VHH binders against Nucleolar MIF4G domain-containing protein 1 (NOM1). Designs and how they scored, part 27

Target 1, 198 residues: Nucleolar MIF4G domain-containing protein 1 (NOM1), of Homo sapiens (Human) (q5c9z4r362to559)
Amino acid sequence: KKHVKGLLNRLSEPNMASISGQLEELYMAHSRKDMNDTLTSALMGACVTASAMPSRLMMEHVLLVSILHHTVGIEVGAHFLEAVVRKFDAIYKYGSEGKECDNLFTVIAHLYNFHVVQSLLIFDILKKLIGTFTEKDIELILLMLKNVGFSLRKDDALSLKELITEAQTKASGAGSEFQDQTRIRFMLETMLALKNND
Key: E = the ipSAE of ESMFold2; O = the ipSAE of OpenDDE; V2 = 0.75 times the mean of E and O plus 0.25 times the DockQ between their complexes.

## First folded at step 19 (VHH; framework vhh_gefurulimab)

Design f5 (from q1 with G98S; at its last look DockQ between E and O 0.90; V2 from the best seeds 0.68)
Fold by ESMFold2, look of step 19:
Structure f5 (fold): chain B 198 residues (1-198), chain A 119 residues (1-119)
Amino acid sequence: as target 1 above (198 residues)
Amino acid sequence: EVQLVESGGGLVKPGGSLRLSCAASGFTFSRYTMAWFRQAPGKEREFVSAITYSGSTTYADSVEGRFTISRDNAKNSLYLQMNSLRAEDTAVYYCARSILYLRDAFDIWGQGTLVTVSS
């Protein structure tokens, strides 16, 4: 446990190959379940905090997951993804003050960009947020689109078009529920720019 | 229960064609990436082709241009049209389902259908 945490504390792009290699050796020497539990717990503790995590550091931690997913086995990515999704559901439904939800969203975005997960996950999340359409939901939609929007259009332009139509319908029906319509307008403009490659 | 059942294998001469089918049940077929793999005697299982939930296709270099993967979400069925068959295509062909949301990861497999290409 402490060895894995020590490796993660030293993680950076220049030493990524060394750190991943040492983790691969640990996977060969210990049970896969114990290693997955330990690695996931350490990564969640490092990446999911109440404060905003520096973008580069979070990206490096998620890149490590992608490397191990492809070198050790898909169970690494599967185990980590399951933990991330369960934590997101808990934090989103029961609320958290601070940046934990934003950090989880950024982790999911990186998992997609680093080829651990399919675009279907991103679309399912965005459809849920459009369905509930709160002010926090709009901020989370914008955060996700900032990180993955162009990749989504490349992967599944039809689903993106359907999302935009659903968002436009919700925006028209939102009416006076929102104190500031500027964020809704900005979201719609962002989505249309993605559709038009603008 | 979740099942994948392949059919359509058989004996065919070089240059011939076969169409494989995979009937899926017990899950929401349209949400999963589906794939074909094959295993020749004495060799390791190898990737043949995949089709994503959104319809994008990928092919192994050895079959590109000769094989066509397709899906019919209304019938919960996956297909592989194999043209210009060669002796080296002889193998047991397996249908596979992706782990939901994960890339390049498959958790459910059929029992396979034998394709033999010989004179």
Scores: ipSAE 0.485, ipTM 0.751, lowest interface PAE 1.5, mean pLDDT 85
Fold by OpenDDE, look of step 19:
Structure f5 (fold): chain B 198 residues (1-198), chain A 119 residues (1-119)
Amino acid sequence: as target 1 above (198 residues)
Amino acid sequence: EVQLVESGGGLVKPGGSLRLSCAASGFTFSRYTMAWFRQAPGKEREFVSAITYSGSTTYADSVEGRFTISRDNAKNSLYLQMNSLRAEDTAVYYCARSILYLRDAFDIWGQGTLVTVSS
């Protein structure tokens, strides 16, 4: 556990190969379950903080997950994803004053960018947020689109179109619920811009 | 029960064509990326083609331009149209279901159908 945490603390792009190699050796020396638990715990501790995690550092952590996912096995990414989703559900449901949700969403975005998860996951998440359609949901939708919007358009233009339609419908009925509709408009404009550009 | 059943395999001459089918049951077919794999005698199983839930397709270099993967969600069916078949295409062909939300990961497999290309 201390060893894994130590490796993560030194994580950077130049030493990514070295660190991933050392983690692979640990997977060879220990049970997959134990390593998955340890690694996931360490990653969650590093990535899911009350403050916004630096973008580059977040990308490096998720890139490491992607590398191990492809070199060690799918259980690495799967186990981490499960933890991320579970944590998100918990925080989203009960609320958070910090940036934990944002960090979790960024993690998911990069899991998609680094080919661990499919676009379906992103669309399902976005659809869920559109369904609830709170101010926080709009913020999270914008965050996701900022990180993966173009990729989503490329991977599944039809789902994006459907998502936009659903968002427009929700927006039209939300006039009395939002004091400021600027963010809603911005979200719709962002979605439409993605739709119209490939 | 989740199940995949391949069909359409058989003997064909070089240059011939064959269409494989995979019948899916026990899950929401339309939400899953599906793929074809093949295993020749004495060789490892290899990726042939995949089609995402949204219809995007990918092919192994060895079959690109000759094979076409498609799906019919209404029929819970996956297909592989194989044209310009070669002797090296001889293998047991398997359909596979991708793990939901995960890329390049498969958890459900059919029993396979044998394709033999021989003069």
Scores: ipSAE 0.717, ipTM 0.853, lowest interface PAE 0.5, mean pLDDT 95
ESMFold2 (binder alone), look of step 19: mean pLDDT 88; pTM 0.896

Design f6 (from r3 with F27S T52Y; at its last look DockQ between E and O 0.80; V2 from the best seeds 0.68)
Fold by OpenDDE, look of step 19:
Structure f6 (fold): chain B 198 residues (1-198), chain A 119 residues (1-119)
Amino acid sequence: as target 1 above (198 residues)
Amino acid sequence: EVQLVESGGGLVKPGGSLRLSCAASGSTFSRYTMGWFRQAPGKEREFVSAIYYSGSTTYADSVKGRFTISRDNAKNSLYLQMNSLRAEDTAVYYCARGILYLRDAFDIWGQGTLVTVSS
């Protein structure tokens, strides 16, 4: 645990290859389950904090996951994803203290960007948020679209179109629930811009 | 439990065509990436083609331009149209279902169907 944590603490783009190699060696020396648990725990501790994690640092952590996912095995990314989703569900249900949700969403965005997860996951998440349609949900939707919007359009334009339709429907019925509709409008404009830009 | 059943294999001459089918059980077929793999005698199983839930497709370089993967979600069916078949295409072809939400990962496999290309 200390060794893995130490490696993550030193993680940067220039030493990514070295660190990933060292982690691969650990996977060869230990059980996959133990390593998955240890690595996931360390990553969750590093990435899911009350404060917003620096963008570059977050990207590097998720890139490491992607590398190990492709070199060690799919169980690496799968195990990490499960933890991320579980944490998200917990925070979403009971509330969060700070930027934990934002960090989780950024993690998911990069998991998609680095080809660990499919666009289906992103759409399902966005649909869920549109379903509840709170101010926080709108903020998270915008965060996701900022990170992966163009990629979503490229991967699945039809799902994006459907998502927009759902969002528009929700927006039309939510006029009395929001004090300021500026963010709703901005969200819809963002979605439409993605749809119309190939 | 989800099951995959391949069909359509057989003997064909070089330059010929063959269409493989895969029937999947379950009700959530449309949400999964589906793929075709093949294994020749004495060789490792290799990727042939995949179709994502969105309908996007990918192919191994060795079959690109000759094979076409497609799906019918209403019928829970996966297809592989194989044209311009070559002797090196001889293999047992397997249908596979992807892991939900994960990219390029498969965990459910059919029993396979034999394709033999010979003069």
Scores: ipSAE 0.771, ipTM 0.878, lowest interface PAE 0.5, mean pLDDT 94
Fold by ESMFold2, look of step 19:
Structure f6 (fold): chain B 198 residues (1-198), chain A 119 residues (1-119)
Amino acid sequence: as target 1 above (198 residues)
Amino acid sequence: EVQLVESGGGLVKPGGSLRLSCAASGSTFSRYTMGWFRQAPGKEREFVSAIYYSGSTTYADSVKGRFTISRDNAKNSLYLQMNSLRAEDTAVYYCARGILYLRDAFDIWGQGTLVTVSS
């Protein structure tokens, strides 16, 4: 509850070990369900908001999830991931408010980079965005690739190449739908650079 | 609702081979990480091997070079070929399914198949 939110508000790189240790003790003192509900709610409230969040602060919060996932148990990461996926489904279906979607994507990128989630999640999300292919989708694809593109190539080069092919096909069919073709071209150039290890 | 059923365990002499099978339910088998774990009497359950949705594999150091994990997505089946078996490989072997999207986290387990390596 308020204790968990207080710990998250004070979180920083220098005190990561102290904060994670205090959360571990709370997990031992309370039910796992109550702690998972409280922690996930607090993290989503802190990280997935309509307001922009500093990159380093976001990274620290997601790193805490990775630490607790390994020290407390896999249910920490699983519970948080379920909330993240549910939020993604809602955003995909109903849209989002302000920076909420960008923040969510950054959370997902960090979950991948901190080894909580597999590349399959990233590819599934990118495939959905390529399928819809709106101007916002293109910006979100670029945001994700900026954060995880190199790691995706290392992790599953074949799936990345298939994704690029799908994007190229979609871009060729999208023709006159866009006011500004520059962002589409930039996306394709970015993807090609990743394919060629540039 | 998903069930994992292991088979292929038994008694084998040191140096022998066994092939374990795991039958899984579900049409999305190919999207999941699958793994083998084992638990010897009086010991904690330990990781043996995993195969990811991408086909990539990993092995515990103690079995690397002797065991081979594989999967057949058409049959929803996971396999573990165990060669050059040693007494220390004696354990109940469990098939496990990873939590979708999570890395190296498993939430569904079979009931296990006993492998005994002795003369």
Scores: ipSAE 0.512, ipTM 0.757, lowest interface PAE 1.4, mean pLDDT 85
ESMFold2 (binder alone), look of step 19: mean pLDDT 84; pTM 0.857

## First folded at step 20 (VHH; framework vhh_gefurulimab)

Design d1 (from f4 with I108V; at its last fold request DockQ between E and O 0.87; V2 from the best seeds 0.72)
Fold by ESMFold2, look of step 20:
Structure d1 (fold): chain B 198 residues (1-198), chain A 119 residues (1-119)
Amino acid sequence: as target 1 above (198 residues)
Amino acid sequence: EVQLVESGGGLVKPGGSLRLSCAASGFTFSRYTMAWFRQAPGKEREFVSAITYSGSTTYADSVEGRFTISRDNAKNSLYLQMNSLRAEDTAVYYCARGIIYLRDAFDVWGQGTLVTVSS
């Protein structure tokens, strides 16, 4: 427990191979169940906090998940993803504190960009946000598209087109209900640029 | 209960064609990546082809250009069209379901269907 947290606290690009190797050794010395529980808990605690995490440090932590997913086994990524999805469901139902939501979305973006998860997860999340269509939802949509929009188009242009159509329909119905429509217009412009490869 | 049942295997001459089917049940087929793997006698099981929930396809180098994966979400069915068959294609072919949201990981397997390519 304390050893895993120590390793994660020291993690950086130059020592990634050393840290991942030491974690592999711990997987050999302990049950996979115990290691998956411990690693996932430590990663969630480090990355999904109320305070902002430096962008590069978060990326490095998620890259470690991708590396161990390959070297130890897919159950590493599967266990971490389950925790991520459960956390998303919780913050969607009950709200979040501080930067937890932003950090969670950044973790999900990195999991997708590092080829741990499929675009289906991203589209499911975005469709949910479009369905509720609050000002916070629009900001979260923009955050996700900033991080993964180009990759989404490359992976599944049809699903992206369908998403844009849903967003346009929702925006049309939202009309005068929003006090400031600038962010809605910016979201739609961002989506159209992604569709057209701008 | 999640099940995958392969069919369509058999004996075929080199250069011939064969179409494998996989009937899926117990889950929402359209949301899952599906794949074919094969295992020749004395060899490790190896990847053949996959098709994502959105229809994107991938192929092992050894079969690209000869095999075509497809799916029919209305029939909960996965297919593998195998053309220009060679003796080296002889194997038990397995249908596999991807773990939802996760890339290139599979958690449900069929019992397999034998394909024999010989004169």
Scores: ipSAE 0.503, ipTM 0.764, lowest interface PAE 1.5, mean pLDDT 86
Fold by OpenDDE, fold request of step 23:
Structure d1 (fold): chain B 198 residues (1-198), chain A 119 residues (1-119)
Amino acid sequence: as target 1 above (198 residues)
Amino acid sequence: EVQLVESGGGLVKPGGSLRLSCAASGFTFSRYTMAWFRQAPGKEREFVSAITYSGSTTYADSVEGRFTISRDNAKNSLYLQMNSLRAEDTAVYYCARGIIYLRDAFDVWGQGTLVTVSS
């Protein structure tokens, strides 16, 4: 556990290959289950913090997951994803004043960017947030779109269109409950801009 | 129960065509990436083609331009149109379901259908 944490603490773009190789060796030397638990725990500790994780560092951590997902096995990414989603559900339900949700969403975005997860996951998450449609949800939607919006448009324009329709419907109803609708408008504008970009 | 059942295999001459079908049941078909794999005698199972839930398709280099993967979500069916068949296309063809939300991963397989290309 300490060894894995140590590797992650030294993680950078220049030593990505070295660190991924060392982790692969650990997977060869230990049970995959134990390694998945250890690695996931270490990654969660590193990526899911009360403060916003630096963008570059976050990308490096998720890239590492992607690399191991493709070299060691799909259980690596799957196990990590499960932990991320579980943590998000837990935090989202009880509320957090920190940046944990933002960090988790950024992780998911990069899992998509680095070809671990499909766009379906992103759309399902976004639809869920549109369903609840709180101020926090709007911000999380914007965060996700900022990170993967263009890719979503390319991968699944139809789902994006449907998402926009749903968002517009929610905005026309529940939007009236917001004291400030500026962020809702911005979200819709952002979505429409993505849709209209070929 | 989740199930995939392939059909349409058979004997065909080189240059001929064949259309494989895969009937899916026990899950929400429209939400899953589906794929075709094949295994020739004495060889490892290899990827042939995939179609995502959104309809995006990929092909192995060996079949690109000759095979076409498609799906009918209303019928819970996956298809593989095989044109310009070659002897090296002889194999058992398997339908596979992707792991939901994950890319390039499959967890459910059919029993397979034999395709024999011979003069």
Scores: ipSAE 0.872, ipTM 0.926, lowest interface PAE 0.4, mean pLDDT 95
ESMFold2 (binder alone), look of step 20: mean pLDDT 91; pTM 0.921
OpenDDE, look of step 20: ipSAE 0.841; ipTM 0.910
ESMFold2, fold request of step 23: ipSAE 0.462, 0.434, 0.455; ipTM 0.744, 0.730, 0.747
ESMFold2 (binder alone), fold request of step 23: mean pLDDT 91, 91, 91; pTM 0.920, 0.924, 0.923
OpenDDE, fold request of step 23: ipSAE 0.871, 0.867; ipTM 0.926, 0.923

Design d2 (from f4 with I100V; at its last look DockQ between E and O 0.89; V2 from the best seeds 0.00; counts 0 for: pae E 2.1 > 2)
Fold by OpenDDE, look of step 20:
Structure d2 (fold): chain B 198 residues (1-198), chain A 119 residues (1-119)
Amino acid sequence: as target 1 above (198 residues)
Amino acid sequence: EVQLVESGGGLVKPGGSLRLSCAASGFTFSRYTMAWFRQAPGKEREFVSAITYSGSTTYADSVEGRFTISRDNAKNSLYLQMNSLRAEDTAVYYCARGIVYLRDAFDIWGQGTLVTVSS
């Protein structure tokens, strides 16, 4: 555990290959279950903080997951994803005082960017947020679109179109629930721009 | 119960064609990436083709241009059209279901159907 944590603390782009190699060796020396638990715990501790995690550092951590996912096995990414989703559900439902939710969303976005997860996951998440359609949901939708919007358009334009339609419908009925409609408008504009490849 | 059942295998001459089918049940078929794999005698199982939930397709280099993967969500069915068959295409062909939300991962397999290409 301490060793894995130490490796993550030193993680950077230049030493990514070295660190991933060392982690692979640990996977060879230990049970997959133990390593998955240890690595996931360490990653969650590093990535899911009360403060916003630096973007580059976040990308590096998720990139490492992607590398191990492809070199060690799919259980690496699967186990991490499960933890991320579980944590998100807990935080989203019961609230948090910090940026944990944002960090979790960013992790998911990068898991998609680094080819660990499919676009289906992203769309399902976005649909869920559109369904509840709170101010926080709008913020998270925008965060996701900022990170993966163009990729979503490329992977599944039809689902994006459907998502926009649903968002527009929700927006049209949400006038009384939002003091400021600026964020909603910005979200719709962002979605439409993606759809139209603007 | 989640189940995949392949059919359509048989004996065919080189240069011939064959169409495999995979009937899926027990899950929401339209949400899953589906794939074909094959295993020749004495060889490891190898990837043949995949089709995502959104209809994007990929092929192994060895079958590109000859095989076509397709799906019918209304019928919960996966297909593999095999043209210009070669002796090296002889194998047991397996249908596989992708793990939902994960890329390039499969967790459910059919029993397989034998394809024999011989003169």
Scores: ipSAE 0.793, ipTM 0.886, lowest interface PAE 0.5, mean pLDDT 95
Fold by ESMFold2, look of step 20:
Structure d2 (fold): chain B 198 residues (1-198), chain A 119 residues (1-119)
Amino acid sequence: as target 1 above (198 residues)
Amino acid sequence: EVQLVESGGGLVKPGGSLRLSCAASGFTFSRYTMAWFRQAPGKEREFVSAITYSGSTTYADSVEGRFTISRDNAKNSLYLQMNSLRAEDTAVYYCARGIVYLRDAFDIWGQGTLVTVSS
């Protein structure tokens, strides 16, 4: 456990190959279950906290998951994703503290950009947020689109078009519920720019 | 029960064509990436083609331009149209279901259908 946490604390782009290699060796020496439990717990503890995490540092941690997913086996990514989805469900049902939700969304965005997860996950999350359409939901939609919007359009332009239509419909019905319409307008402008490749 | 059942395999001459089918049951077919893999005698199972839940397709270099993957979500069916067949295409072909949300990961496999390309 302490060795895995030590490796994660030192992680950076220059030492990525060395750290991933050491983790591969640990996977050969220990049970897959124990390694997956240990690695996932350490990564969740480092990346999904109430405190803001530096963007580069989070990206490096998720890139490590992507490397191991492709070098050790898909069970690495599957185990981590299960924890991520379970955490999302908990946050959505029971709420979250501080930056926990934002950090989780950034982790999910990186998992998509590094080819661990499919766009379907991103669209399912975005559709859920559009369905509830709170001020926090709008900020989370913007956060996700900033990180993956171009890739979503390239990957599945039709689903993106459907999402935009759904968002426009919700925005037209949300007038008096929001005292400040500026973020709704910005969200719609951002979506239109993505549709038009702007 | 989740099942994938391949059919359409057989004997065909080089240069010929064959269409494989995979009937899916026990899950919401439209939400899953589906793929074809193949295993020649004495070889490892190798990727042939995949089609995502959204219809995006990928092909192994060895089959690109000759094979076409497609799906019919209303019939819960996956297809592989195989044209310009060569001896090296001889293999057992397997239908596979992707793990939902994961890329490049498959958790359910059919029993396979044999394709033999010979004179």
Scores: ipSAE 0.409, ipTM 0.706, lowest interface PAE 2.1, mean pLDDT 85
ESMFold2 (binder alone), look of step 20: mean pLDDT 89; pTM 0.907

Design d3 (from f4 with F27R; at its last fold request DockQ between E and O 0.84; V2 from the best seeds 0.70)
Fold by ESMFold2, look of step 20:
Structure d3 (fold): chain B 198 residues (1-198), chain A 119 residues (1-119)
Amino acid sequence: as target 1 above (198 residues)
Amino acid sequence: EVQLVESGGGLVKPGGSLRLSCAASGRTFSRYTMAWFRQAPGKEREFVSAITYSGSTTYADSVEGRFTISRDNAKNSLYLQMNSLRAEDTAVYYCARGIIYLRDAFDIWGQGTLVTVSS
């Protein structure tokens, strides 16, 4: 376990190939279950914390998952995704403070951009946020769209169009419930730009 | 337990056509990417075609323009229309189901159906 954490602590773009190679060797030498448990726990602990994580550092950690998913086997991504989904459900059930939710969303965005997960996951999450439509939900929708909006349009333009329609309907019903409608208007502008622009 | 059962294989002459079917058991078929793979004697299993939950399709270069993948979510069924068949299309064809949310990752496989193109 401490060897895996040590490798992750040293991870950077210049040493990505070396670190991933060492992890591949560990996968060959140990049970796949033990390696997946260890790697997932270490990555979740490093990336999904209450403190803000630099964007590039987060990207590098998730890129490592994508590399191992494609070189070692699909069970790497599947195991990590299961942990991510459980964490998302827990945040929605019990709530969280600090940057945990923002960090989790950034992890999910990178998993999508690095071709580990399909757009269906992103749309399922966004639909839930539109359904509850709180101030925090609006900021999370914007965070996700900033990171994956272009890719979503390319992958599934119809689902994106349907999502925008749902958001417009919810925004129309929001009325004076929000003290500042600026972020809602910005969200709608962002969505329409994605629908109509490159 | 989810089961995939292929059918429609057989013998056909070059230039002929066959339609493969894959019946899936279980719920939520429509949320999964489905695919066809094939394995010829002495070769590794290779990708043929896939269709996503949203209906987007991809094809291996060797079959594009000749094969058409489709799905019927109401019948929990996947299809492969194979036209202009060639001897090199001879293989056991497998239906596969993707792992939900994951890209290009398949964990449930059918038993396969043999397609032979000869003469």
Scores: ipSAE 0.523, ipTM 0.762, lowest interface PAE 1.3, mean pLDDT 86
Fold by OpenDDE, fold request of step 23:
Structure d3 (fold): chain B 198 residues (1-198), chain A 119 residues (1-119)
Amino acid sequence: as target 1 above (198 residues)
Amino acid sequence: EVQLVESGGGLVKPGGSLRLSCAASGRTFSRYTMAWFRQAPGKEREFVSAITYSGSTTYADSVEGRFTISRDNAKNSLYLQMNSLRAEDTAVYYCARGIIYLRDAFDIWGQGTLVTVSS
């Protein structure tokens, strides 16, 4: 555990190959279950903090996951994703004043960017947030679109179109519940801009 | 439990064509990536083709331009149209269902259908 944590603490783009190699060696020396638990725990500790994690550092951590996912096995990414989703559900349900949700969402975005997860996951998440349609949801949607919007458009334009329709419908019905509709409008404009740009 | 059942295999001459089918059980077929794999005698199982939930397709280099993967979500069916068949295409062909939300990962397999290409 200490060794894995130490490796993550030293993680940077220049030493990514070295660190991933060392982790692969650990996977060879230990049970995959133990390693998955240890690695996931360490990653969650590093990425899910009350403060916003620096973007570059976040990308490096998720890139490491992607590398190991492709070199060691799919269980690496799958296990990590499960932990991320579980944590997100917990925090979203009970609320948090920090940036934990944002960090988790960013993790998911990069898991998509680094080809661990499919666009289907992103669309399902966005659809759920459109369903609940709170101020926080709008911010999370915007965060996701900022990180993966163009990729989503390229990957699945039809789903994006459907998502926009749902968002528009929801906005029309729920507008009175918001004191300020500026963010809703911005979200819709952002979505439409993505749709109209290939 | 989700089951996959392949059909359409058989004996065909080089240059011939064959169409494989895979029937999938379950209600959420449309949400999964589906794929074809094959295993020749004495060789490891290899990827042939995949089609995502959104209809995007990928092919192994060895079959690109000759094989076409397609799906009918209403029928919970996956297809592989194989044209210009070669002796090296001889193998047991397996249908596979992807792990939802994960890329390039499969966890459910059919029993396979034998394709023999011989003069």
Scores: ipSAE 0.861, ipTM 0.921, lowest interface PAE 0.4, mean pLDDT 95
ESMFold2 (binder alone), look of step 20: mean pLDDT 85; pTM 0.872
OpenDDE, look of step 20: ipSAE 0.807; ipTM 0.894
ESMFold2, fold request of step 23: ipSAE 0.455, 0.411, 0.445; ipTM 0.743, 0.723, 0.721
ESMFold2 (binder alone), fold request of step 23: mean pLDDT 86, 85, 85; pTM 0.873, 0.870, 0.871
OpenDDE, fold request of step 23: ipSAE 0.861, 0.857; ipTM 0.921, 0.919

